Miniprotein binders against q9h3h3. Designs and how they scored, part 122

Target 1, 235 residues: q9h3h3
Amino acid sequence: EDGFTAEHLAAEAMAADMDPWLVFDARTTPATELDAWLAKYPPSQVTRYGDPGSPNSEPVGWIAVYGQGYSPNSGDVQGLQAAWEALQTSGRPITPGTLRQLAITHHVLSGKWLMHLAPGFKLDHAWAGIARAVVEGQLQVAKVSPRAKEGGRQVICVYTDDFTDRLGVLEADSAIRAAGIKCLLTYKPDVYTYLGIYRANRWHLCPTLYESRFQLGGSARGSRVLDRANNVELT

## First folded at step 9 (miniprotein)

Design PG14
Fold by ESMFold2-Fast, scan of step 9:
Structure PG14 (fold): chain B 235 residues (1-235), chain A 105 residues (1-105)
Amino acid sequence: as target 1 above (235 residues)
Amino acid sequence: TEDEVRKQFEELIKRFEKAMELVEYLLEMAERAAKNGDTKKAELILRWAEKLAELARAIIEELKKLAEETGNEEFKRMAEEAKRIIEEAEKRLKEVEEKVKEARS
């Protein structure tokens, strides 16, 4: 069922957040060490739970790169979750506007551009491009999922500070495209992730705010960005 | 159709198995967090393990319903095995909850 899928994905996301991360932190590590780190930990080879045949023997939740100026601020996630439980118990309608208000009230404003790729060279190449853009200062922070036990697509997440800042979201899209990324991108506020709201949710909410498609020629941005809620093109 | 019901039953079994693997993993994480003195983290992990176990229980109810509707002996056996598995997991969940309470004290 859709409700089961949402709860299961939320539990998996929490487990990944709680497990150790492989981090290249540009705040404390010279940029010259990035290429060696990327070669040591290609996402297509790093396994979620560890494997003697992979680069890791222990579980890895995420592979991440922090930019030199990165300053994490997740807001009041505990307050957000408490307010969400209260809202659900109240029986009041749950809408995009209600979630936006909860996010603003609790300062849970971050969001991310997502790209889903099959394990392999294209994933590793895309991740290397994003990681270099982060270390060079064009993006602030990014992470990529390790390879799951039964396979499946892996996800690269490129974060922005404030999902309500449309210009900032679009600037990140431009930087991703400048890094050579040509696949479909979707943008999701972290408030949806913290509350366990995924595509098939019981509240019929669309967690995707924006969608970016590579545009061959024509656009200085290199992409066409759509506002999914209103189905309006932003350029 | 009977073929469609079998596919639905098999999908529910796969979801149940994945949920049980994740519950076991979360319980190990909660134990490690408690041993490291992070009881707040352990309690958060336990909360998610509890929610996932409740969802696994709902899957078992649906499995039992399909087994009763079809009269399939194999389905009935698999639903009973799933019930046994979740009862073991729920017992382990209680054991870890007690360890976390002890670590908090």
Scores: ipSAE 0.014, ipTM 0.392, lowest interface PAE 7.0, mean pLDDT 84

Design PG15
Fold by ESMFold2-Fast, scan of step 9:
Structure PG15 (fold): chain B 235 residues (1-235), chain A 105 residues (1-105)
Amino acid sequence: as target 1 above (235 residues)
Amino acid sequence: TEDEVRKQFEELIKRFEKAMELVEYLLEMAERAAKNGDTKKAELILRWAEKLAEIARKIIEELKKLAEETGNEEFKRMAEEAKRIIEEAEKRLKEVEEKVKEARS
């Protein structure tokens, strides 16, 4: 929620990553099982901390779908965090360029397209579309947050393996649009998530690199993608 | 002005309550990790619980300041209750730290 500090948001993200995940893994599970799994675990009904009345009695950090070719590579997150602490105590400037270099040095290259939707039918429908695109091989991996106790919008994250690969980021956007998604999308590198770069961060950094807007009858790709830092449209 | 101060106080209380809920949850996670032999995970979780407790303490100081400046008896009572809650959470944090230290040994 709006008004949380960056440290609080980072702690919540850490807890979610450490709690159990509900995973459909296309590397080990037949694609024919996906529809039943989606019906069993609609994101609008799965609760963050568990509830006897929901599909889960125990806490769930994330609901995820892994594609057939998905190979996780988180890089050296421990080295990244150590270098970040050293950078902060050094008094050296903290800029998008210095964070990009830390990410490259420690091989923390993954990033994600984000969409925020209210709990309900539209969220569950959007997640089902994304999950099918992952299982069919148009996307590599995706996850969606469970419903928070206090309510609020939930987030769908669609990952790419290298945020510095602009073409790969744009290809993921195209696949999301092809899956029927029409809402606003923003792209965030995982290095920003690990380092706690959220809205209203103390370094005044834009927390996302790209923005995608749906264009019916306009772009041949179905969307307009903007580089937020430079305010330049991409092709 | 008076309504704005009340709104600010209520937002701080809500933020404090959310921070305390998360601290308690993280302490339970750390205890479970320690019991399962994952002391490295438990220590990492404890560091985050400590950071959140520090944030909650800063919220308490702001609540006390607003209660004193306004002279509002309801604000004073709520600030004292929040102080009691954080002191109990800090005590539990130390208890979990000792359990994790013992499990490491």
Scores: ipSAE 0.342, ipTM 0.730, lowest interface PAE 2.6, mean pLDDT 86

Design PG16
Fold by ESMFold2-Fast, scan of step 9:
Structure PG16 (fold): chain B 235 residues (1-235), chain A 105 residues (1-105)
Amino acid sequence: as target 1 above (235 residues)
Amino acid sequence: TEDEVRKQFEELIKRFEKAMELVEYLLEMAERAAKNGDTKKAELILRWAEKLAEMARKIIEELKKLAEETGNEEFKRMAEEAKRIIEEAEKRLKEVEEKVKEARS
């Protein structure tokens, strides 16, 4: 996850995206089948490269749940990458605003709330809650990484279709909290992922736009959300 | 201390080994993509394998520096073994590049 290992992290992400996924697709599968599917494929037990002792014998890149209304739209990623290369070659300053403008120009607007959890019951329970929220229509789509060889933390990604739509981002956070999730959440736009903006990047950009912390108090929504890019508390 | 340097050396070796395992996995993935006629996917995967191999070469440079600074013969032997591993991976990368090139022409 370090700057020095950014190439390794990016290559692993690409390989996972290209390997087979285990998908519960609510567009074609009855919601009544979800609980059995979750019991069959708990993310703490599904192995990245397959193992006879796990639920899978073959490699699995991601475990995903698609909502009934899910319609993928990645925008013009090729145009984004070409524009990014031109920007780097131009010598112009690279800022959050410049990246936002490239994303808007090329319609690469999706983003995701991230939560990192150790393999075990809490991960599986959190994933089950998120998956149910997706199938019930409170969230659009989500995925969770399988278990790596040496363990380590796994990630749950909960997607929204437009990172510039603050209301939509906050609604997703609220739905995640309503599902019983209490851990730290960070929000990353997919444009940052496509352009390789990870921790310790050479442009000194914060790799996430928003941060959500659980808060139990009064009439509050259950969390405090901070806009990290502008250093403004949203609620 | 000697223990601190040894721990640093061992961490670099582990990172190197993980990078080499991923390079081999990517090369197998690229070969499958080429066999299935998806040469664009194969070329993208090869580009990432090349970047990882370059990163692994930087790790080898650090391993060599630590071996020279400490005069530790075990460290020197391990750094030489890592060099052989990356040279074999680079040879395999070229073989897969040729297969991808043949598949697209």
Scores: ipSAE 0.375, ipTM 0.745, lowest interface PAE 2.4, mean pLDDT 86

Design PG17
Fold by ESMFold2-Fast, scan of step 9:
Structure PG17 (fold): chain B 235 residues (1-235), chain A 105 residues (1-105)
Amino acid sequence: as target 1 above (235 residues)
Amino acid sequence: TEDEVRKQFEELIKRFEKAMELVEYLLEMAERAAKNGDTKKAELILRWAEKIAELARKIIEELKKLAEETGNEEFKRMAEEAKRIIEEAEKRLKEVEEKVKEARS
């Protein structure tokens, strides 16, 4: 059951990555055009498979904003997948440490802070704040899922270059909080996404490396960050 | 209980329907990629379609098991219908695989 769900989610993610994206690219588009673009493509209204009544008539996999300094580097994903298949066949233990080593060896180091929000004005407002932070240079790149056919929560992903760089991960969290975001954030390395490791995975791995909770009125950094892998507060 | 078994059967049917919907969509994507000359992308999509179809087959085996254990004729008919649906999808998968091979050459 759980294995089926994880592989189905992985296939859906692959399809979304391969479908067309709606992109605001700050490397080639003036920042002054962002507000009009956000008004044209609110995530709560953009449909996954297209609908004449929505902003898109054709399928959209993701809605994304690229910062001025964004330089995409996915690493060697094909080498990672081949090594993963070999690892599973070898009978060697599948642990967070083993996956971290595969990620380092194949230079698949990016990761992302995730927030899940119901379709509506709150989602659209949160996305607008994140998008502005990206265009202003406080974050590097972000994307948000379109509205699913059956409804359900949508996800905003805010990327960092290296999940092993704790300071960089924490700086991104601070920038998200500075943009006005107060909901729960979880951090997932892209290696887990490429290998299909979700909540109910076969290897019982926690898919979340870090968790961030907004701290009302008390914290010097505006949030409390927990290292889920080591079960240690980074605060 | 009988109610628990019916709920389990209905949940499996929903998962099967979602899997078939995804397979159909992936096959459409693969055909579009091949038509656009991106055969590497089409082959990758086909591998995922095959994987989801295999998982759908496992759901059918679970449906058959529940139908056999309960002796429920409605469950048996629904499981046979699901089997027919997956067999047609597997036929379409092979047709798309051939189109991708043709486009590669």
Scores: ipSAE 0.448, ipTM 0.812, lowest interface PAE 1.8, mean pLDDT 86

Design PG18
Fold by ESMFold2-Fast, scan of step 9:
Formats: structure tokens, C-alpha cells, sequence
Structure PG18 (fold): chain B 235 residues (1-235), chain A 105 residues (1-105)
């Protein structure tokens, strides 16, 4: 069932990655320009394929904000994909542990907290909060999808550099909550994205590692975080 | 039930249409990359276009199966039309592949 959706989502993600991005790069742009940039490119109005009535006339794959200390490292994605193909051919069990080992071996360590919001004021407000946290140094990098042709929810991705570093993943969650975000968050390592691990995958793997729920009065950090793979509460 | 089979068939048609729309978009991206001299980027995009065309072919095979199993004439006509659409897209894919090869040379 989901095989068709997974392959389609992977191809759409590749196309978005290769199309132009609208980037606020705090490494080269003064923080004082952020508010004007956010007003010019609200994600609820930026269209995926361009539209004369939107801020963009040309396709936009992603709207991104890079922090001052951001240093991109994709790892060895080609080596990862070759090893994945070999693993599937070998008949070895496909488990979270084997995927983790593959990611470590090929230095594909980045991951992201995901939040899905409908187009509108709440999405734009959430993105502005995340963008400010990135520029101020509480988060490293984030991006948000443009408005899809057929509508639907948009996604904000907040990246960490190492999904195996639980402390770093939890610190990013805290920073997201401090930015005023109250919606459900899920954490997905990029290795899962590169290998096509989406909902209802054929290996029956949980498509995300962590889940964060806002808890105003119940948590020291403003949220409860669960390890989805092991079904264990971390906070 | 017949109602469940119709829903399944309609879902496959929607998946096919979305896959074909993405194939056309990827082919346009590959052609633009080749014209700009980025043949490595064009080759990568073409690989993804090929994967999506392969996915569309798999959907067509499932549509044909459902049409044959049900004996539904409407399903047969829709599966035949989908086959014509993908054959046109596969011709376009080969045209773009050739343009990328020419730009590489």
C-alpha cells in the first residue's frame, strides 16, 4: 500500500532539494534583516512551483535559515545507499540497530524534529519563532516547505547534527518549546529519509525515533519526550 | 466488494496521475540542468525520473490485473489510457536522456 507513497515522497523530496531555496544565512547576513525577510517570505504564501500572486514567480524547494555556526555535513550518502543495497541483498534482518550502524559507518548523522501545520497565520508565526531561535544561536538550522500545489499541511524541519546524541536532540526540543511551539513534534534521522523509511514501510520500522508532546505543568522542560522505537519515556 | 474494488482502482489511478505529473516535472528539471551545463545534476534527476516511470508502470500492471479480474469495461479503458500516457512519457524520457548525452559530449 504505502510502497507507492514512499517512492513518490522520496522523488518529491529529491526534486525539492534540487530546486532553488530561499535562504536567510546568518553567517553572512545581519540578524537585523531577519524580520524583513520573514515578512517578505511567509511560508503560507510561498508556492512550491511559483505563482504571479505569491512572493515567488519561480519554483522554491525549501525556505531555510542557517545559524551563524552552521557547518553542513551530509556524510557519505552514496556509500550509505550502496551499503543499504548490499544489506538488502544479504538477507540480514533490517532493524533500527542495523540502520543506526550504517549511518554511523557512513557519517550520515544529521536528523530533524518535524512539525506539520496547516497553511496560515499559525504556521507563519511558528516559523518566525524557529527562525529567530536559529539566528540567535539556540538552534543550528531549520527549513520549512513551501505551499503545495494541492494544499495540505506544510512541514517545519529543525535539524541537529547527530541523531545518536540524545542530549543534543533533547536540547533542540527544549529550544523549540522555548520558541513558543506547542504542537506535536516527531524526530527523524536523515538516514531514514535517504533510505525511504516512511509510514507503513515494508520492514515495519517506526518511521521516527522520538515524539515530543507539550506539557505546560508536567515537565521540567515544558514537554514529554518518548523513544518511539523502544516505547520508553525519556522525560 | 465491488464498491471496495472501485475505491482501490480509483486510488491507483490517483497515484498514477501524481507519479506522471512528477515524471514530467523531473524531465523538465533534467532538461534545464543539461542546458545549463550541469550534466551530473541532469543525470541524477533522470535516475529519479526513471524510478518514477517504473513506479507508474507497476501501478498500471495492478490496474490491468483489477480490470481483468473484475471484467469491468470501464476499468479496462482507463488502464489502456494510462498505458498510452506512460508510453508517451517514456518517449519523452528517452528524448531528454539523448539531450543529456549530447550536452555531456
Amino acid sequence: as target 1 above (235 residues)
Amino acid sequence: TEDEVRKQFEELIKRFEKAMELVEYLLEMAERAAKNGDTKKAELILRWAEKMAELARKIIEELKKLAEETGNEEFKRMAEEAKRIIEEAEKRLKEVEEKVKEARS
Scores: ipSAE 0.323, ipTM 0.716, lowest interface PAE 2.6, mean pLDDT 86

Design PG19
Fold by ESMFold2-Fast, scan of step 9:
Structure PG19 (fold): chain B 235 residues (1-235), chain A 105 residues (1-105)
Amino acid sequence: as target 1 above (235 residues)
Amino acid sequence: TEDEVRKQFEELIKRFEKAMELVEYLLEMAERSAKNGDTKKAELILRWAEKLAELARKIIEELKKLAEETGNEEFKRMAEEAKRIIEEAEKRLKEVEEKVKEARS
C-alpha cells in the first residue's frame, strides 16, 4: 500500500491487536456518554505508541466501539491456520473459492468494510458517524487505527458477522453511507487477514472481495458496489 | 534512469527503517510479556520479530546490489549504515530470546 511487504503489514496488525484497545462498549455504557468519549479520543490525535502531549501516554493498538448486540466470535482460527498449512503443501490452487471454503469449514466468517483517511477533521468526523451508527444499532462493531509515528492514512474497519452473506455485507454498506460516509470503501474477509493476504501476497489474490463507491449527486444511501472476485456490479 | 534508481533505493530504505522500528517495538513487547509471566505471548511476538529481521536482511541485500551496480558512494554509505543497524538488531533479538527462555524455565 505504501510500499511495505505482506510480512511487515501482518506483523504490524498482530502488534496492534495485542496492544491495549480504547473501547466504548454499548453493552455496558449508556449511549449518552458516547459524545464525550469521542471528544476525548479523536483518532487523529490518539498516538499508536503513546505521547504525553496526546490523549494517551501508553500504546494503543485500536480505538473500538461495540454495539449492544455485539457477540465476538472469531471461529476456529487455530484449525484454520492448520488447514491453511495443509492446503499450501497439497498443491491445490489457492483461489478466493478455496479460501471461502476453508473459512466456512472453520467458522471464520467475519469481515469488514475498510476506509482509509488522512489524519484530521474528516477522519474524526467519519469515525464519529460510524461510532454513532454502531451505538444506535445500525452497525455491529467498528474500530479505527491510532495515528502512526510517521503519519500517513488511518483505517476505519466496520465489521459484519458473515462475509458469505452478501445481503448482510450490502446492508452494512448502506448503513455506512447513511452515516454520511462518501469515501471509497473496500471489503475484506477476516480469513484473508489471519492468513496474511495483503496487497503484496504470494498468491496474487485481490486482497478485497468488494469495492463500494459513493454515487456523486445521489442519496447518502446510494453507492455502487463491485464484486472484485467475480468482476460483477451488485448495485 | 538515475531518478528511477534513486526512487527504488529510497523506497527500500523507507521499508528497511519501518521494519527495524517494528522489530525494536516487538522486542520491547516480548520482554514486557515475559516479565509479566505471559511467555506464550512473548514467544508469538518473537516469531514475528524474527520474520521481520529476515525481511530486513533481504532488503539489505537489495540495497547493496543497487549501490554496487550504480557505483554511487552515497548509496554505498547508506547500505553500510543499514547493515550496522540490522546487526545490532539481530544481537538485541538474541538477547530477548534468552530472556524469554529464562522466564519460561
Scores: ipSAE 0.037, ipTM 0.521, lowest interface PAE 4.6, mean pLDDT 84

Design PG2
Fold by ESMFold2-Fast, scan of step 9:
Structure PG2 (fold): chain B 235 residues (1-235), chain A 105 residues (1-105)
Amino acid sequence: as target 1 above (235 residues)
Amino acid sequence: TEDEVRKQFEELIKRFEKMMELVEYLLEMAERAAKNGDTKKAELILRWAEKLAELARKIIEELKKLAEETGNEEFKRMAEEAKRIIEEAEKRLKEVEEKVKEARS
């Protein structure tokens, strides 16, 4: 029964990735146009399928902002999927370590900080802060989900190039906090997304590598970061 | 209990409906990809649609089992309607598969 949910989430993610994206690309668009773009496409109002009354007439999979230095690098996803099928067939243990090694071998290294927020002002305000940080060069790239037909929380994803680069992951967390974000953040490597590792997966893997909680009254990075798999505090 | 079984049945129906909606959407995407000459993308989308249809079939098996165990006529009617819906989706899936194969030639 839990497997039904995992497969369904993977299929929804695939459909969103294949549908058109609304993109503010700082590599080709002046930063001065960002505020108007954010006002035109607030994520709480952009609907997944272009419902009447929304700012979009066609389906939208994601709303994204690309930084000036952003260079897409998805790695060898096909090779990763083939190796994953071989690993499952082999009967060998499926662990965070074996998935990490598959990701390194196939150069599928990107990952993302996730925040889940209900549709509304708080989501739109958080997205605007993240988008400005991306355009100003403090973050590389980010995207936010459109509003689903059945409702529910929306997700903001803030990407880093290499999930094995702990310092880079922590620097992104600091930049998110500096943008005014105070909600819970979790970090997920894209390899887990490509392989369908979600909550209640059949391998009993934790679906995220790190968890970041806002730290009140500190003069550090503004957050407390935990390595969830090893139960070790990184800050 | 009766209330708990009804809630379980309604949750399965809701999951089934969401899966069928996604299957139809994926089939439209596969047709579009095939028309645009991207047959590799169309085949990948079809593979996902097939997997979801197979999982939806398992939900129908659970709905039928629950209807038989309870003897609830409303549950039996809903399970039969779900069966009709998936049979139509499977027919659509086969039609799109043939269109994708034609686009490869």
Scores: ipSAE 0.012, ipTM 0.379, lowest interface PAE 8.1, mean pLDDT 83

Design PG20
Fold by ESMFold2-Fast, scan of step 9:
Structure PG20 (fold): chain B 235 residues (1-235), chain A 105 residues (1-105)
Amino acid sequence: as target 1 above (235 residues)
Amino acid sequence: TEDEVRKQFEELIKRFEKAMELVEYLLEMAERVAKNGDTKKAELILRWAEKLAELARKIIEELKKLAEETGNEEFKRMAEEAKRIIEEAEKRLKEVEEKVKEARS
C-alpha cells in the first residue's frame, strides 16, 4: 500500500507464500485442539522473521486455518500470467472487465474479504472468531499476516471459491459478521493479487470489488455491502 | 523548502533500504530452495530479486538528482553509499544465480 510500489508488494507477497505457514487444518486435526493452537500463535505476537521472544524462531509467511471442506484450487496461475503479459503487449485497455475475463478463462476464481487491524487484542480476538467460524464450517478458509518488523496493520483474509458468485461473497460477509466482526471489510479477487493490482497500481484500478460496513443493531445481516464498481448498495 | 526536500530524500532512502533488505532475503531464499531441489522456484525468486534491484536503481537515480539539485554534500554521500550497496547486492545476485545453475546440474 502506502510507501510501497506494486512490484515491492508483489515480491513481499510471493516471499510470504514461499515461507513456512502455521496451519490449523481441520481436515486432519480435531476441532478440540483449536483453542490451544490459537493461544500458542496469536497473530499480534507471531513475527514475520522470527524475532527473539516471539512464538516463532523461524520466519512465518502466514497463519492459516483450513476448514474440513476446504479444497484448494488456484486455477491456472501460470496461464493467467502468460495471458496477462500478452494483454499488456497487445495495447488493449486494462479494465476490471478484461481482468475478470482472464480470471474466468484460467479458472483463477477465488477471492477474499480483507480486514486490516493494528497488532493487539482486537486483532487476536477477531482472528479467533474467524478461525472458529472456519472450523465450525461457516467459512471455508482464512489466514492472517504475522507482525511486520516495522509494525503497521496486519491483515485477515477470508476466502471464497468464486468472486463472480455474488451470493457466495455475500454469504461469507454474513458469516464474518455473525462471528462478531465489526470492522470495515473489503473484497478482492485473487486474480488482482496475482497480477499485482494493489492500491498504487499503474493502471489506476480500484483494487477491491466490494466494501462491507458494520451496522449497529440495524439489519439482520449486520452490515451494509456496497458494489464498488457500480456504486450500488446490495444490502 | 529545505525541509520538504529532506523529507523526500529520506523517504527515498527508506524505500531503497526496504527494497535492498527484501532482495537479500530473496537471494537467501533462492539459494535455500535450490539446495532443497526446487531450481524452478529458485529461478522465479531470482527474477523477483532482479526486478527489485532494478527498482532500487531507479530510486538511486532520483537520489542523485536531488543531491545535484540541492548541492547538499550529505545527500551526495548518502546517494554514493546507496550505489555501493546496490552494486554489492547485484554481485550477490550473480553469485546466487551461478549456485542455482550448479544445483540444477
Scores: ipSAE 0.443, ipTM 0.798, lowest interface PAE 1.9, mean pLDDT 86

Design PG21
Fold by ESMFold2-Fast, scan of step 9:
Structure PG21 (fold): chain B 235 residues (1-235), chain A 105 residues (1-105)
Amino acid sequence: as target 1 above (235 residues)
Amino acid sequence: TEDEVRKQFEELIKRFEKAMELVEYLLEMAERAAKAGDTKKAELILRWAEKLAELARKIIEELKKLAEETGNEEFKRMAEEAKRIIEEAEKRLKEVEEKVKEARS
């Protein structure tokens, strides 16, 4: 938990968002082309900065799949950031409830289920399952990080449009489990990402709202979901 | 111990090298953005490169302190090389800043 490392990681994340993305867009591309696209760009082989020996010679920030109904809405991020600075200056308590209210006020509602996997067959298989679920309409949009360095884990992000819609968040978890995913999942609202809420933050806030663990028989949905903010079992 | 201090010094050098690699990459991104006419994007990237370069300067201060405390001539040479590298990166940063300013007007 080094401060220097945190700033370095933030700079890397910004660069990835600004670099080109490899996108399968189901709004304009037939679903029949997905398998060939997945075979061409397995995330364990796509390199962050490009390599003639990899599927890409140029840098790639993210590999993404957009669902047929995908309609991006980031809300008023600038207004959110201005309100956040005002709140910090005011000295008023900063809590999960306060952040939730800022997000609602500025319509910054999207969030994502996160899973971290080592490069290899299991990552590529998991990504293929998620991508098919997106193209088939069970999920809305997803992305996966390219391979940056040897031994580093990659992240798959599965987005929902409204983190305050508990049923929608849980439906996404069910769809992820139905796709064969068995690893730990954590859910993070994008408002936390925009405001820099990470582990060991100054306000001692949990950086994720939900946690999902695979359990055969633990729930009808194949997983147990915990609301980490309120410490309540949901399933 | 002396071996533990050496490992600490080498880990700081490795972190410094990673930071410099990222700074150079960000400067290339800023130049491409400016050339494409996206000066707002270029300015944002430059601010991140500046912040990261300032962090790298702090690593050099720690490297110099360890070299002085140990009297190790090898550490001294490595710290001087790191100083040379960051001074060159800071020159590159100013050059890119000027190009971004030029593209804006």
Scores: ipSAE 0.460, ipTM 0.799, lowest interface PAE 1.9, mean pLDDT 86

Design PG22
Fold by ESMFold2-Fast, scan of step 9:
Structure PG22 (fold): chain B 235 residues (1-235), chain A 105 residues (1-105)
Amino acid sequence: as target 1 above (235 residues)
Amino acid sequence: TEDEVRKQFEELIKRFEKAMELVEYLLEMAERAAKNGDPKKAELILRWAEKLAELARKIIEELKKLAEETGNEEFKRMAEEAKRIIEEAEKRLKEVEEKVKEARS
């Protein structure tokens, strides 16, 4: 079952990436149109495979907002995968450090803050806040999953362009908190996704690099950020 | 106990059916990626479809064991049908693999 679940999650993620996306692109669309777009496509109502009763009749893999300065760069994913296969064959230790080095060598540096929320007003409100932060330039790009047939939680992904840039990762966390988000956030480098490293992996690697928890009270930052890989508090 | 075995069998069938649904979906996506000029994504999707087919084969092995242990004719027929379904899916997987190879060329 553990193996089946991991493969199922990977397959669903790949399918979503390949299906059409609903995109608000601030590089080509005036910011004044954002509120109407958000009202037209609330993530709690957009269905994964389409439905006449929903905002979409066709499948939607992701709902995304691109900032004005967004410049996508996935790096050399093919070179990364080839090097990963060679590393596994070599018998060398597979550690967070070796994966970090492969990612740097092949320029596969992007990563994302993840939040999981149940369908409903809180999800739609959280997404609207994130989308506005992207369009206003506090964040670079974000996406949210559509509603699945089985129900369950939806995920908001807020991307940064370099997971090794700790300050940039922390700045994104601050912008998310400033948008009113109070739930648990976890940060995952895209390199783990491309290499198929999930919770149950044979190398016992933690797929989460950072974790952010909102703290009520007089903290100026509004969150406590932990480096899960090194077990060090950053804030 | 017979109810327990039946529930176990039905749960395996549900897992198998979901796996087959995902395999078909992935094969369609791989064909679409290859047609749209992204054979690298198609290859990656095919790899996941292959892994799901392998897991479905393990489910069939468990279905076969339960059918043999119980001697239940209904279970035997369902396991045989599942075997036919996976064989057709594996055939389609090979066809899509060939299309992806052609798109790479």
Scores: ipSAE 0.006, ipTM 0.275, lowest interface PAE 9.8, mean pLDDT 82

Design PG23
Fold by ESMFold2-Fast, scan of step 9:
Structure PG23 (fold): chain B 235 residues (1-235), chain A 105 residues (1-105)
Amino acid sequence: as target 1 above (235 residues)
Amino acid sequence: TEDEVRKQFEELIKRFEKAMELVEYLLEMAERAAKNGDLKKAELILRWAEKLAELARKIIEELKKLAEETGNEEFKRMAEEAKRIIEEAEKRLKEVEEKVKEARS
């Protein structure tokens, strides 16, 4: 509904994607170097635009860790965006099913589990856990936002290859929990991000597909995962 | 209430300022991309700068509406200053666009 907020968030995301990233790439860097890299670039201290006194003097869009087997595939994002513009002028209904169809047609299938944390020890600790899980092969790739100029919560994104593969999405949730993460997680397909659709959009679309809450169960800690679209508990 | 209207106006000013900061940043990114020979990247960034400038214009219209409805002289002055700021940004946007166009031909 509040269109100018969504457009601003989309522009910020585009700028962050285009700015330099701080990357630990396990495909080319020994796992033994991870702890030193995490100590050098704690996300609570890395600044979005660079600043004297922070680990970075130049802008940083994202801090990322690539797993040993990471193979990026973004699909046809340009074709997706063109089709989205055409859809908006066509008068056809804009629904979750319509976006799913566009994503499949253009092979834009990736998605991510999101967690939002305030700057500080808990953020840095959570990121370290996720980064180790990526380097050890339990997750494929993850990134965390740098500290914003005005502060506020930072976001950790843990990616999966295919948002239509429910089992793969649930396996990623399980790996995040096994890494010690206990905060609320929400899952968003990248198609929504590429199209600039955020929570308060004029089409009343919910970009969140799944929600995960930590819960103790049996002899192992697990989570309760809710399918937001169908309002059905999966675990 | 009067306090609610002031809060609404201040929220719009904050949104405008953030949009203008991002526009300026995007213009710097576009100039850097153009100097590096990446004209496609520069054009993409410029399209986003244009969209944000259009949104900033929409915010200014909302600010002007609130200033007229309240008769608040401070609000009117702030809306006029916002208009001056966006006009300068729009001139810089056109300058960068012309530079990119010249580099293509």
Scores: ipSAE 0.430, ipTM 0.798, lowest interface PAE 2.1, mean pLDDT 87

